# Designs tried in a protein design chat: VH-VL binders against q67yc9. Part 27

Target 1, 181 residues: q67yc9
Amino acid sequence: DEPVPTPWPHQFHALMFMNYSGDLSMIDLWYDWTNGRNFNIIQEQLGGITYDLEWNNGTSFFYTLDESKSCRSGQLEVGILRPNWLDGAKYLGQQNVSGFLCNVWEKVDFIWYYEDVETKRPVQWIFYTGREAHIMTYEVGAVLEDEKWQAPVYCFNKEKKSLSTKGALSEFKGYKEKAAL
Short names: E, the ipSAE of ESMFold2; O, the ipSAE of OpenDDE; V2, 0.75 times the mean of E and O plus 0.25 times the DockQ between their complexes.

## First folded at step 23 (VH-VL; framework fv_nezutatug)

Design zz4 (at its last look DockQ between E and O 0.03; V2 from the best seeds 0.00; counts 0 for: pae E 9.9 > 2, placed apart)
Fold by ESMFold2, look of step 23:
Structure zz4 (fold): chain C 181 residues (1-181), chain A 121 residues (1-121), chain B 107 residues (1-107)
Amino acid sequence: as target 1 above (181 residues)
Amino acid sequence: QVQLQESGPGLVKPSQTLSLTCTVSGYSISSGYYWHWIRQHPGKGLEWIGYIWHSGDTDYNPSLKSLVTISADTSKNQFSLKLSSVTAADTAVYYCARHQYNRGYYPMDVWGQGTTVTVSS
Amino acid sequence: DIQMTQSPSSVSASVGDRVTITCKASQGIYSWVNWYQQKPGKAPEPLIYAASRLQSGVPSRFSGSGSGTDFTLTISSLQPEDFATYYCQQSYKTPYTFGQGTKLEIK
């Protein structure tokens, strides 16, 4: 009887405006559950571009394509975020957000998730850290070309480092690791 | 453990700018919360003035927006209220308060003691 | 702006009484209402959030209910420390607004 969050479509692209303590960025999120992959292209305000690439076998890369040719890679015990990851969220009622009437859910100590009542699209989510993601566009069924999912060769020539919980959407990485236990 | 304390002049003349400072102890104003100013008029009750996120993101009561500025000084762990062109109607007890980052769901959980401001010639 | 109309303006009651305070919003705000308790010379303190959730440390004799426009705070068995002024506050959208208060005093 109370609303249930709409599972994420198996394939979509979203453009997100991020605000974390005044640090602004834009993120292109390419979610592809069908092929077991998730890709965030992160443009910092007047800054660099960082690529966050995750595979469902737990392989992950966090890299740049500029002169620095930086890459961090690792092996997580869990894959990409599942379409139904909001299952079990606590319903908090409705709230007006930026002109959208939204159903609101909470996963305690992790996230508040806002979904438009009329269209069932995500409008925003707010992590417990204060990081805000505002959904600017939402393209269900969009698919990124396969060649774009390839990590650069220098991701394989560097010593692997532990993946950091810092950076955009790092709260999702922490959530996935905790939920796997 | 977390404490908020308002400070500033208790008497301000009409047309001057009211300046108040909230000093926060036991918690960093740069961490995860919104910082509010609220005032309580004699016999009229509580009025929300506005908030600041420490990096400068603000929202103000539209009735005061042209007159109010809220700012933060993270090096001093303080945030401040300036209200320009005051009149007798601005006489009130002024509170600062902390608000969880999900502002719709949580109340303002920690308040300062309040400071009385009188606007009189 | 959303007006919050609180009633009654004051209540005289005895220890042990059941007390009910109501708050009406000028438009639908779903469950986005907080209740505060304020003692003389002190700042308000949160009691209830999201219309019905008790703040940590608040005794179970306090309860809240309502959705849409009509909200209620109930004290099931009044205690001496409950004599104070109570405010509802909408958190649905800015500017946040408060009811005018209900003064609860000993009879």
Scores: ipSAE 0.006, ipTM 0.576, lowest interface PAE 9.9, mean pLDDT 87
Fold by OpenDDE, look of step 23:
Structure zz4 (fold): chain C 181 residues (1-181), chain A 121 residues (1-121), chain B 107 residues (1-107)
Amino acid sequence: as target 1 above (181 residues)
Amino acid sequence: QVQLQESGPGLVKPSQTLSLTCTVSGYSISSGYYWHWIRQHPGKGLEWIGYIWHSGDTDYNPSLKSLVTISADTSKNQFSLKLSSVTAADTAVYYCARHQYNRGYYPMDVWGQGTTVTVSS
Amino acid sequence: DIQMTQSPSSVSASVGDRVTITCKASQGIYSWVNWYQQKPGKAPEPLIYAASRLQSGVPSRFSGSGSGTDFTLTISSLQPEDFATYYCQQSYKTPYTFGQGTKLEIK
């Protein structure tokens, strides 16, 4: 039998190095299925920090905490990725990536997912857009304190818009929207 | 070392069926990769014909779909091309190749040497 | 189908020259372009994948760039063994399509 992707833990933290056509960023991903929320804290190279906050009710915020007080909010048709979102992905075999022997799965028009054969932890994501994520750390069970999951007050004064193409993990947002269609 | 080798008749009469086989060595086709047929008419560019995944999943160039059948024999570690109702336009060098991913990443990284097929009465 | 318009169709150059070949896709295809080198009587060999990734074993004088619709293959300093025909190919979706090819000849 072919291996199947390991469902995401209900709660975890991952530090990711992102490369998109040479544009580099670091992302702190806080996945919290238990509480129905997902948080991407994005450090652009030599840039500022942006926050991509998602709730399972479809509400999303994309904001900064600098003096600009920039914030965009939107309502998606779907919530955060379910733990078993990779179910049904096509197994492509094994490949050595970054010194890890990985099982590789594909979801067409979305992602190539690399999972370490031994530890079952994600190693690398290649999105259909060409964006590459390198999983630097993977902490199962890690949870960000509740106080940090709050969008700033100025986010609630904005009109809701589509956020599917915004953020370093916009591919996930796009996939979710597509899946909702 | 992975190697692909095309084999089949070099001469086919018009209206007949062109049949080629690609024999893969050094890698099991059942382990992965998409397995492709590409052809090149004399003095022309490259034309993608189609591919097969070891499970039997196939995709063909729409321009040839009605005439093309690609099959795989995992027991022999081979995959084959059948092109029916050939004409002079089907005269070409036929290549088999492997592709790690179906779409996007990686090129067709290993090719056969190619086999010349001439359609002539 | 996605059309890959490759230019020039031919180019004459000398050893040591910088050579640039372009490929334009009929639609946005992100970075899913591959470049191949083909010598007479031989099968194509991959040079570049994902628009800018150098295939293993390929000399560093080869490079690729571009995203969306416009892509470029560059040979920084032409070597004698580089005289060949080059093809771009989109791997964004089937049917996979190739450029018309660029024949690189000795000046």
Scores: ipSAE 0.487, ipTM 0.826, lowest interface PAE 1.1, mean pLDDT 93
ESMFold2 (binder alone), look of step 23: mean pLDDT 91; pTM 0.942

## First folded at step 26 (VH-VL; framework fv_nezutatug)

Design aa1 (at its last look DockQ between E and O 0.04; V2 from the best seeds 0.00; counts 0 for: pae E 9.2 > 2, placed apart)
Fold by ESMFold2, look of step 26:
Structure aa1 (fold): chain C 181 residues (1-181), chain A 121 residues (1-121), chain B 107 residues (1-107)
Amino acid sequence: as target 1 above (181 residues)
Amino acid sequence: QVQLQESGPGLVKPSQTLSLTCTVSGYSISSGYYWHWIRQHPGKGLEWIGYIWHSGDTDYNPSLKSLVTISADTSKNQFSLKLSSVTAADTAVYYCARHWYNKGYYPMDVWGQGTTVTVSS
Amino acid sequence: DIQMTQSPSSVSASVGDRVTITCKASQGIYSWVNWYQQKPGKAPEPLIYAASRLQSGVPSRFSGSGSGTDFTLTISSLQPEDFATYYCQQSYSTPYTFGQGTKLEIK
C-alpha cells in the first residue's frame, strides 16, 4: 500500500534554506490557512530582505522595508496553497537524504517532495526549475502576530498592479494559477 | 553491485525489427529509477532513445517515436527495446542506463557495457 | 529539441595542464547540464551534474560552471587517466540531447 503525502498543517512556521544552483537564501514561511494568509520573508545571502505576503482573497504584496520602499501589489485570481495541494502526487518510493529516510512524491512538471517517514515532516522539496528548499526548522501550530501581517502604507494605492511570479516561491504561484485554469 | 547488461542480435536486416533486452542485477527495476536506452553512432555521437518507468509509463525521442517501443518485465527484472523498420542509419552501439527519478537533477549513473548492432543486408 | 554545441572538438594537452571545455545550449536551460567522460570501448560515466556538482568518487580536479546557455568543464591539472572524450548533456527537457563530444588527447 502506497503512502500518501501528509496534508500541510493549517498553521506552521518553517525556516527554509534555499539553493538555486549556488544562489542561496533563507526563507521564513508563515503558513496560516485558518486566517487565509501566507507570508514568505526572504533573506538573500549577504543581500536584502523581500517580503512576499499573500491572502486567500487574492490580495498580494511583494515589498521591501529598506529606504527604497518598493512595493508591488495586486489582486490574484487564486488564493494561497490549500493544505491538500499534494493530493494525487505520484509515489516514487523511499530515499535517504541528509540522514532522513523519506517518502518521495512527484507532481510532474512541478515538484519532487520529500517527507520524513518517521515524523511525517517535510525534509525538502525540489522544483522542476531546480530551486531547492531544505527545511531547517518546522514548527507546527506557530502563528505570526496579527500586526506583522499588515503591509506597509506605501503598498496601498488607488490602483493595483500586476505581480511578478519571480521570487523564491514563484513556482508555487505559477502552479496554483495553472491549477485554477 | 548494480549491473546492467544488454543482449540481443548483433546483425539485423533492413526493414526488420531490432529487439534488445537489458537485464538488471543487484537492484529491482521497480524501485525509484527510470530505465533508458541510448545509442551511439560512430559518426554522430550519442542519441537518447527513450525511457520507461516500471509501471509502464514511457517517453520517446520524437525522431523515433513511431518506430520505438520500450517495455518492462518486473518479474524478470528486465526492460527491452524494439525498433521497427530499421535501416543502415540504426547501426550503433546500444546502451541501457538507469536514471534516478529526479531526472532533471541527476545524471544517468549506471550504464550497461553496450552492444553493437549492425543493420546490413 | 535543445541543441548542445561543444567546443573545441578536440584538444591536445600535457599532463599537468589546465583544460577548459565549453558547451552552449540553444536555449536557456538554467543549470540542468551533466558532463560525462567516455574512454574507448566503454560506456560514458558521469562527472558533473547540475552544471557544477561533482559526482561521488570524481576527483576534485574536475569542476563545472555556468548557467543559462553557457557551461564549462575544467580540469585543473590533467592526469594520465583523464585523456578521454567528454560530453555535455542537457537534462532540462526530453528529448535529452548530448554535445558532439570533445576528445582530449595527450600531446
Scores: ipSAE 0.007, ipTM 0.587, lowest interface PAE 9.2, mean pLDDT 87
Fold by OpenDDE, look of step 26:
Structure aa1 (fold): chain C 181 residues (1-181), chain A 121 residues (1-121), chain B 107 residues (1-107)
Amino acid sequence: as target 1 above (181 residues)
Amino acid sequence: QVQLQESGPGLVKPSQTLSLTCTVSGYSISSGYYWHWIRQHPGKGLEWIGYIWHSGDTDYNPSLKSLVTISADTSKNQFSLKLSSVTAADTAVYYCARHWYNKGYYPMDVWGQGTTVTVSS
Amino acid sequence: DIQMTQSPSSVSASVGDRVTITCKASQGIYSWVNWYQQKPGKAPEPLIYAASRLQSGVPSRFSGSGSGTDFTLTISSLQPEDFATYYCQQSYSTPYTFGQGTKLEIK
């Protein structure tokens, strides 16, 4: 039998190096299925920090904490990625990536997923958009303090009706919407 | 490919309301992006008017805020601009454009061809 | 509001020339500056984003640099099709603001 992707831990922290056609960024990913929330803290190269806060009820916030106090919020039809979101992916075989022997799966028109054969940790994600994610750290069971899962006050503007359909990880959001994950 | 096209009356009388529509093709406005209106006075530079997120979240140039309303019709894949109490100063080429979700990083990458609006009695 | 002071307002140059346009922001805005090219009767088209990133399809003779408050657009070797008006724009915060524009004319 062909190997299947390892479901995501219900809680983990990952630091990811992102490369999109030379555009580099660091993403501090906090995945918390248990509490139904996902947080992408994004540092663009030589830029500021943007925050993509997602809730499993479909609510999302995309904001900055700088002087601009920018925030967009919305209600999506889908929540965060399920732990087993890679189910049904096509196994492509094994490949050495960054010194790791990886099993590789494809979700058609979405992602190539590289998983270390030995540890079952994600190593690399390549999106069909060309965006590359290199998982630099992977901490199973790590959880961000509850107090930090709070969108800033200016995200709750009573005067505006907002809907966010895509965030910093647009590929993931797009796929979720398409696949109803 | 994604295309934006402005439409509306090319002539508006003073004190009336300027109404324009941007029709988007090749992409659903409900799928993302911020949708902007920008204008350019004759022989002048570019002035940002405002944008809308498809759900109705808007932001306007403070200089025009009291006079501007931007709305979206997802069923028609359109968004619109209304500028009330127009004067000759509002004579301009009006552009609609889209801007990716990531604030700060990306440009307004797709623009309409622009539509000329003249305010005259 | 953030002001974008663009200079020069106009420049005359010849094919093959090196052209430099500058834009100064009234405050620090990281690298969140875009450059657009506009030809007569046409809509602006993006050239550079994030101060130094080339928009897809833009020739490599175009380049952008700068961070903080001072930004530069450079055309290393001017081509006939490059005669147009250029605008900088800050995308740091709303209201988004543009430079006054630089009209690049044939000498």
Scores: ipSAE 0.013, ipTM 0.574, lowest interface PAE 8.3, mean pLDDT 91
ESMFold2 (binder alone), look of step 26: mean pLDDT 91; pTM 0.940

Design aa2 (at its last look DockQ between E and O 0.03; V2 from the best seeds 0.00; counts 0 for: pae E 15.0 > 2, placed apart)
Fold by OpenDDE, look of step 26:
Structure aa2 (fold): chain C 181 residues (1-181), chain A 121 residues (1-121), chain B 107 residues (1-107)
Amino acid sequence: as target 1 above (181 residues)
Amino acid sequence: QVQLQESGPGLVKPSQTLSLTCTVSGYSISSGYYWHWIRQHPGKGLEWIGYIWHSGDTDYNPSLKSLVTISADTSKNQFSLKLSSVTAADTAVYYCARHWYNKGYYPMDVWGQGTTVTVSS
Amino acid sequence: DIQMTQSPSSVSASVGDRVTITCKASQGIYSYVNWYQQKPGKAPEPLIYAASRLQSGVPSRFSGSGSGTDFTLTISSLQPEDFATYYCQQSYSTPYTFGQGTKLEIK
């Protein structure tokens, strides 16, 4: 029988190194299925920090905390990724990546998912856009304190628009909407 | 070491069916990868013919779709190409290759040496 | 189908020269371009994948760049063994298509 992807823990923290055609960034990912929220804190190389806060009710915020006080908010038709979002993915086989022997699955037009055979931890994600995510740390059960899961006050405007976000979450969001995940 | 080897008749008459087999060694075709056929007419570039996944899923070049059948025999660790109603235009070196992804982030990384097929009366 | 327009069709160069080959896709294909080297009587061998990733075992004098529609293969300092035909290939969608090829000849 072919291996199946390990469902995501209901709560975990991951630090990811991102590479998109030479554009580098670090993403501090907080996944919290239990409380229906997902947080990506994105540090661009020699740039600022952007925050991508997602709620399972479909509400998303994309903002900065700098002097610009930039914020975009919108309502998506889908929430955060469910723990078993990789169910049904096509198993491609095994590959050695960064010294890890990995099982690899494909979600067509979305992601190639690399999981360490031994530990069942994610190792690498390659998005259909060519964006690469390298999972640097993976802490099962880690939770960000509740006080930090709040969008700034300037995000709460009367009008919500569709979100065009940058980074890995844009690809995730796009796929979720398309695949109704 | 993974190796691919094409085999089949080097001469086919017009209107007949060209049949080739790619034998894979060092790796089970059931373990992964998409398995491709590519051809190269003498002095010309490369033309993708199609691929097969071990489950039987196939995709063909639309220009050849009506004439091409790719199949796999996992018990023999082989996959094959059939091209019907051949003409002189089908004279080419035929290669089999493997490809990690369907959408090719990675290249076709292992190729056979190629087999020459001549269509002639 | 996605067309890959490769140029030049041929180039004459000397050992030590910098050589550049370009490939233009008929539409945006992100970084889904591979480059192959083919020597006479041999199968193509991968050089570059994902537009800029060097295939294992390939000398560092080979490099690839580009995204979207315009892609480039560069040989920084041509070596005798580099005289061959080079092909770009898009792997964005089927049918997979190749450039016309560039024959790199000795000047």
Scores: ipSAE 0.437, ipTM 0.815, lowest interface PAE 1.6, mean pLDDT 92
Fold by ESMFold2, look of step 26:
Structure aa2 (fold): chain C 181 residues (1-181), chain A 121 residues (1-121), chain B 107 residues (1-107)
Amino acid sequence: as target 1 above (181 residues)
Amino acid sequence: QVQLQESGPGLVKPSQTLSLTCTVSGYSISSGYYWHWIRQHPGKGLEWIGYIWHSGDTDYNPSLKSLVTISADTSKNQFSLKLSSVTAADTAVYYCARHWYNKGYYPMDVWGQGTTVTVSS
Amino acid sequence: DIQMTQSPSSVSASVGDRVTITCKASQGIYSYVNWYQQKPGKAPEPLIYAASRLQSGVPSRFSGSGSGTDFTLTISSLQPEDFATYYCQQSYSTPYTFGQGTKLEIK
């Protein structure tokens, strides 16, 4: 039998180096399926820090805490990624990446996903858009403190808008939306 | 439609530096592809020279690494090859090609027409 | 470096014949093999990728198979436009390497 991708652990923290055609960022990803929440803290080059907070009921916020106090909020039709979101991925064999021997899968026209054969941790994934996520650290079972999951008050004083597909990891938002249709 | 066009001198003398430029039209070199140089020796097979990502990330054939430089100019939508200290063994048809960033799984899908370079005195 | 060895170096065949071309890698490379067709005076063009997948626009008489170290390209019924040189190429690791080529000639 071919290997299948390991479902994401229900709770983890990852430090990721993102590359989108030379547009670089670092992301702290806090995934918390148990509590129905997902948080990306995005450090852009020259652009400060952006926060991408998602809840499993579809409530989503994309905000900054700098002097601009910007926030885009909205209601997605689906929640956060499920741990088994890679079900049905096509196995492409093995490749050495960043000192890891990886199993490689593809969801056609969406993503290539690389998982270490030995530890089964994610190593990298590459979206069809060219955006790359390189997993620098991976801490299974890590949980961000509850008070850190609160969007700022100025997110709640605004008319809801369609959330843009712009920004880091926007491909996952597009994937979830298409899967729901 | 995406098109690649090689340009440069067809005749170079031994010990000179061979310089070739690939001009890309119909697509931005900064959008999702690696850009390669490949050569084909008379009566022989194909030899991969190296690639560049538009930001400057390169990889070269180890047999040529000390002699080769590949560079990109995103403002001109071009990438270039320099091969120093050429000899008659460098006489070949030189191709530029593009390669989807997931380069393990996909082929080099668009090639230039090729340019013949002869090294002789 | 991964060496790709093609066999045979040339084939003489008639229209309608079945032709197979073999490519052997010097180490296991899973299915990271492409096949290219090159006509005289032209650049190589992709034919097969991932060992067995047809490039868009390639006729169904072409097929590829294999994994690991041994790969084949098959043309089930030769057409006049198929007389060309064929190359395998590994895409598993740099330096990317090509087979020596197989020249398919009309008998």
Scores: ipSAE 0.000, ipTM 0.490, lowest interface PAE 15.0, mean pLDDT 85
ESMFold2 (binder alone), look of step 26: mean pLDDT 91; pTM 0.941

Design aa3 (at its last look DockQ between E and O 0.05; V2 from the best seeds 0.00; counts 0 for: pae E 15.8 > 2, placed apart)
Fold by ESMFold2, look of step 26:
Structure aa3 (fold): chain C 181 residues (1-181), chain A 121 residues (1-121), chain B 107 residues (1-107)
Amino acid sequence: as target 1 above (181 residues)
Amino acid sequence: QVQLQESGPGLVKPSQTLSLTCTVSGYSISSGYYWHWIRQHPGKGLEWIGYIWHSGDTDYNPSLKSLVTISADTSKNQFSLKLSSVTAADTAVYYCARHQWLKGYYPMDVWGQGTTVTVSS
Amino acid sequence: DIQMTQSPSSVSASVGDRVTITCKASQGIYSYVNWYQQKPGKAPEPLIYAASRLQSGVPSRFSGSGSGTDFTLTISSLQPEDFATYYCQQSYSTPYTFGQGTKLEIK
């Protein structure tokens, strides 16, 4: 009777506009469950580009390709978001958002998730922190070429550091860690 | 179609500042690409000078770092090179080039036609 | 700085020949190597990226191989339009550096 969130397709690309209290960014999200990897390319409005590369074995890199050549790496106890990560979400009915009629769900202490009734594509999600992700484009089945999933060499010659929990999409990292416990 | 075109003086005196401009058409320089300057000395290979990122961040060849400045003018869709205290060794063909943000992986994909600069008394 | 040592400095060949050009990096750089072709009076144009991938629009007679420190560009059956100068370039770290070039001349 009650609609259920569509599991994420195993491979897709999304262009997202992020808004966090006026702090704006664009994110290219490359999700690849088939190969156990996820890549966020984060373009801050008044900053450089940061790359957030995650593997299903828990290996994660957060790096830049600018002149600073910075990289933080870490080993998480969980992998990338599973396609069915929205299982158990509480249905909140329908709302009209950005010209889409959406089904809306909540996962307590995490997210409000909006999905188009007609196409079942994501339209937006709002984290409990107030950070908003607006899905501008959504390409099911899109695959980023294998060669582009390479972390730079300085990620491997640096002492491993704790990964930041304050960047764009950090709420997903926090959620994954809680779900694993 | 994206095109890059270098412009500036063809002859510069020693000790002066070389000033070149790259005009970009068909694409905004404020986008997610790196914008490079490269030069080619007579009968010699290519030398990377540096780049500018759309936010204004730069990286320069250490051998030129104290002498070089790369800047961007988004209102004119241009980026520029200034090279101070030039000598005859700076005589070269100067190219501007575009480089995709995954620059460790991809090549500089669009180059200007090049402009010849001669440093001569 | 990473030195790219390219050889030979020139090669004389006939149409239809197979030509191999080598490039050696002064340290391991995985597969972060590009190859460019430059015709007289023109800017370099990309041929190969990531050591072995053909740039869009490049004929299949061009191929690249190698990883670590040793890289090759191969032209399987030389055509008249392939007479040019070829450069390898490391994209591993700044400053980006190029080989000194290989001039491919008609025999």
Scores: ipSAE 0.000, ipTM 0.461, lowest interface PAE 15.8, mean pLDDT 85
Fold by OpenDDE, look of step 26:
Structure aa3 (fold): chain C 181 residues (1-181), chain A 121 residues (1-121), chain B 107 residues (1-107)
Amino acid sequence: as target 1 above (181 residues)
Amino acid sequence: QVQLQESGPGLVKPSQTLSLTCTVSGYSISSGYYWHWIRQHPGKGLEWIGYIWHSGDTDYNPSLKSLVTISADTSKNQFSLKLSSVTAADTAVYYCARHQWLKGYYPMDVWGQGTTVTVSS
Amino acid sequence: DIQMTQSPSSVSASVGDRVTITCKASQGIYSYVNWYQQKPGKAPEPLIYAASRLQSGVPSRFSGSGSGTDFTLTISSLQPEDFATYYCQQSYSTPYTFGQGTKLEIK
């Protein structure tokens, strides 16, 4: 039988090394389907930290905690990725990646998804944009404490009329939006 | 390929509203890009006006905020700029551009050819 | 707002010359600087992003460097097609701001 992608755990933590044409970053990913929230904490190489906080109701916050106190918030038509978002992906076979034997699936015009055959853990993602994600750590069941899931106060400033939603995983957001159409 | 093209009247009278439209082809504005307006006064540098996300989320240059409205029409794959109460100071070449906002990673990578708007009585 | 002070305002050079343009931010902005090239009657085109990353299709004679407040665009060996106006831009925070530009002219 042709293997199918393993649905995401309802809660997990992952540290990802990102490479986009030589542009490197680290993403601290907290996925929490149970509580309807997702958090991407993005460390740019030799740069600052950007926070991408997503809620399943479609609300997203993109902010920094530095002196700029920058924040953009918005309402998307879609929420966070569902655990089985890879359903319907095309199986491409097996490949050895980073020392792991992986099953590989394709979501056409979106992502190539690499999953370790033995442990069923994600190993690598390659987006249609060429962006590569290397899953460095994968901790099933890990949850960030509730107090950390809070956008800063300046994100709620009524004086702000800009409600922009752009995060590190723009490819995911784009896909979700497209899928909702 | 992705192309942006500005359109609108090239002449606007003082105190009137400048209206421009950017038509995007080869790419849906209902995607993960911010859509910007930038202008350039004659013989001068570049000034950022603002941007819009397809959902309607906007951000404007504070210097122009009270006078600027950016909107999007996803059905036409267009976004627009309105600048009210124009003066001679608003005479410029106006550009639309797209930008994938990932802090530190992306420039405004695709620009329109620009459209000249002259404010004159 | 973050100010981008670009220098020089103009520079005259010859084909084959090494040209350096600098941009100073009014505050620390890590590497969130882009460089654009603009030719007369044309829209700006990106050259460098994230301070030092070469935009796809841009010749390798172009390079960017810097972090924090001081940034540099370098053309190692000027070509005829490189005579244009160059702009730095910070993408650290809105409002996005540009340098005043550097016009690179033929000596």
Scores: ipSAE 0.015, ipTM 0.573, lowest interface PAE 9.3, mean pLDDT 90
ESMFold2 (binder alone), look of step 26: mean pLDDT 91; pTM 0.940

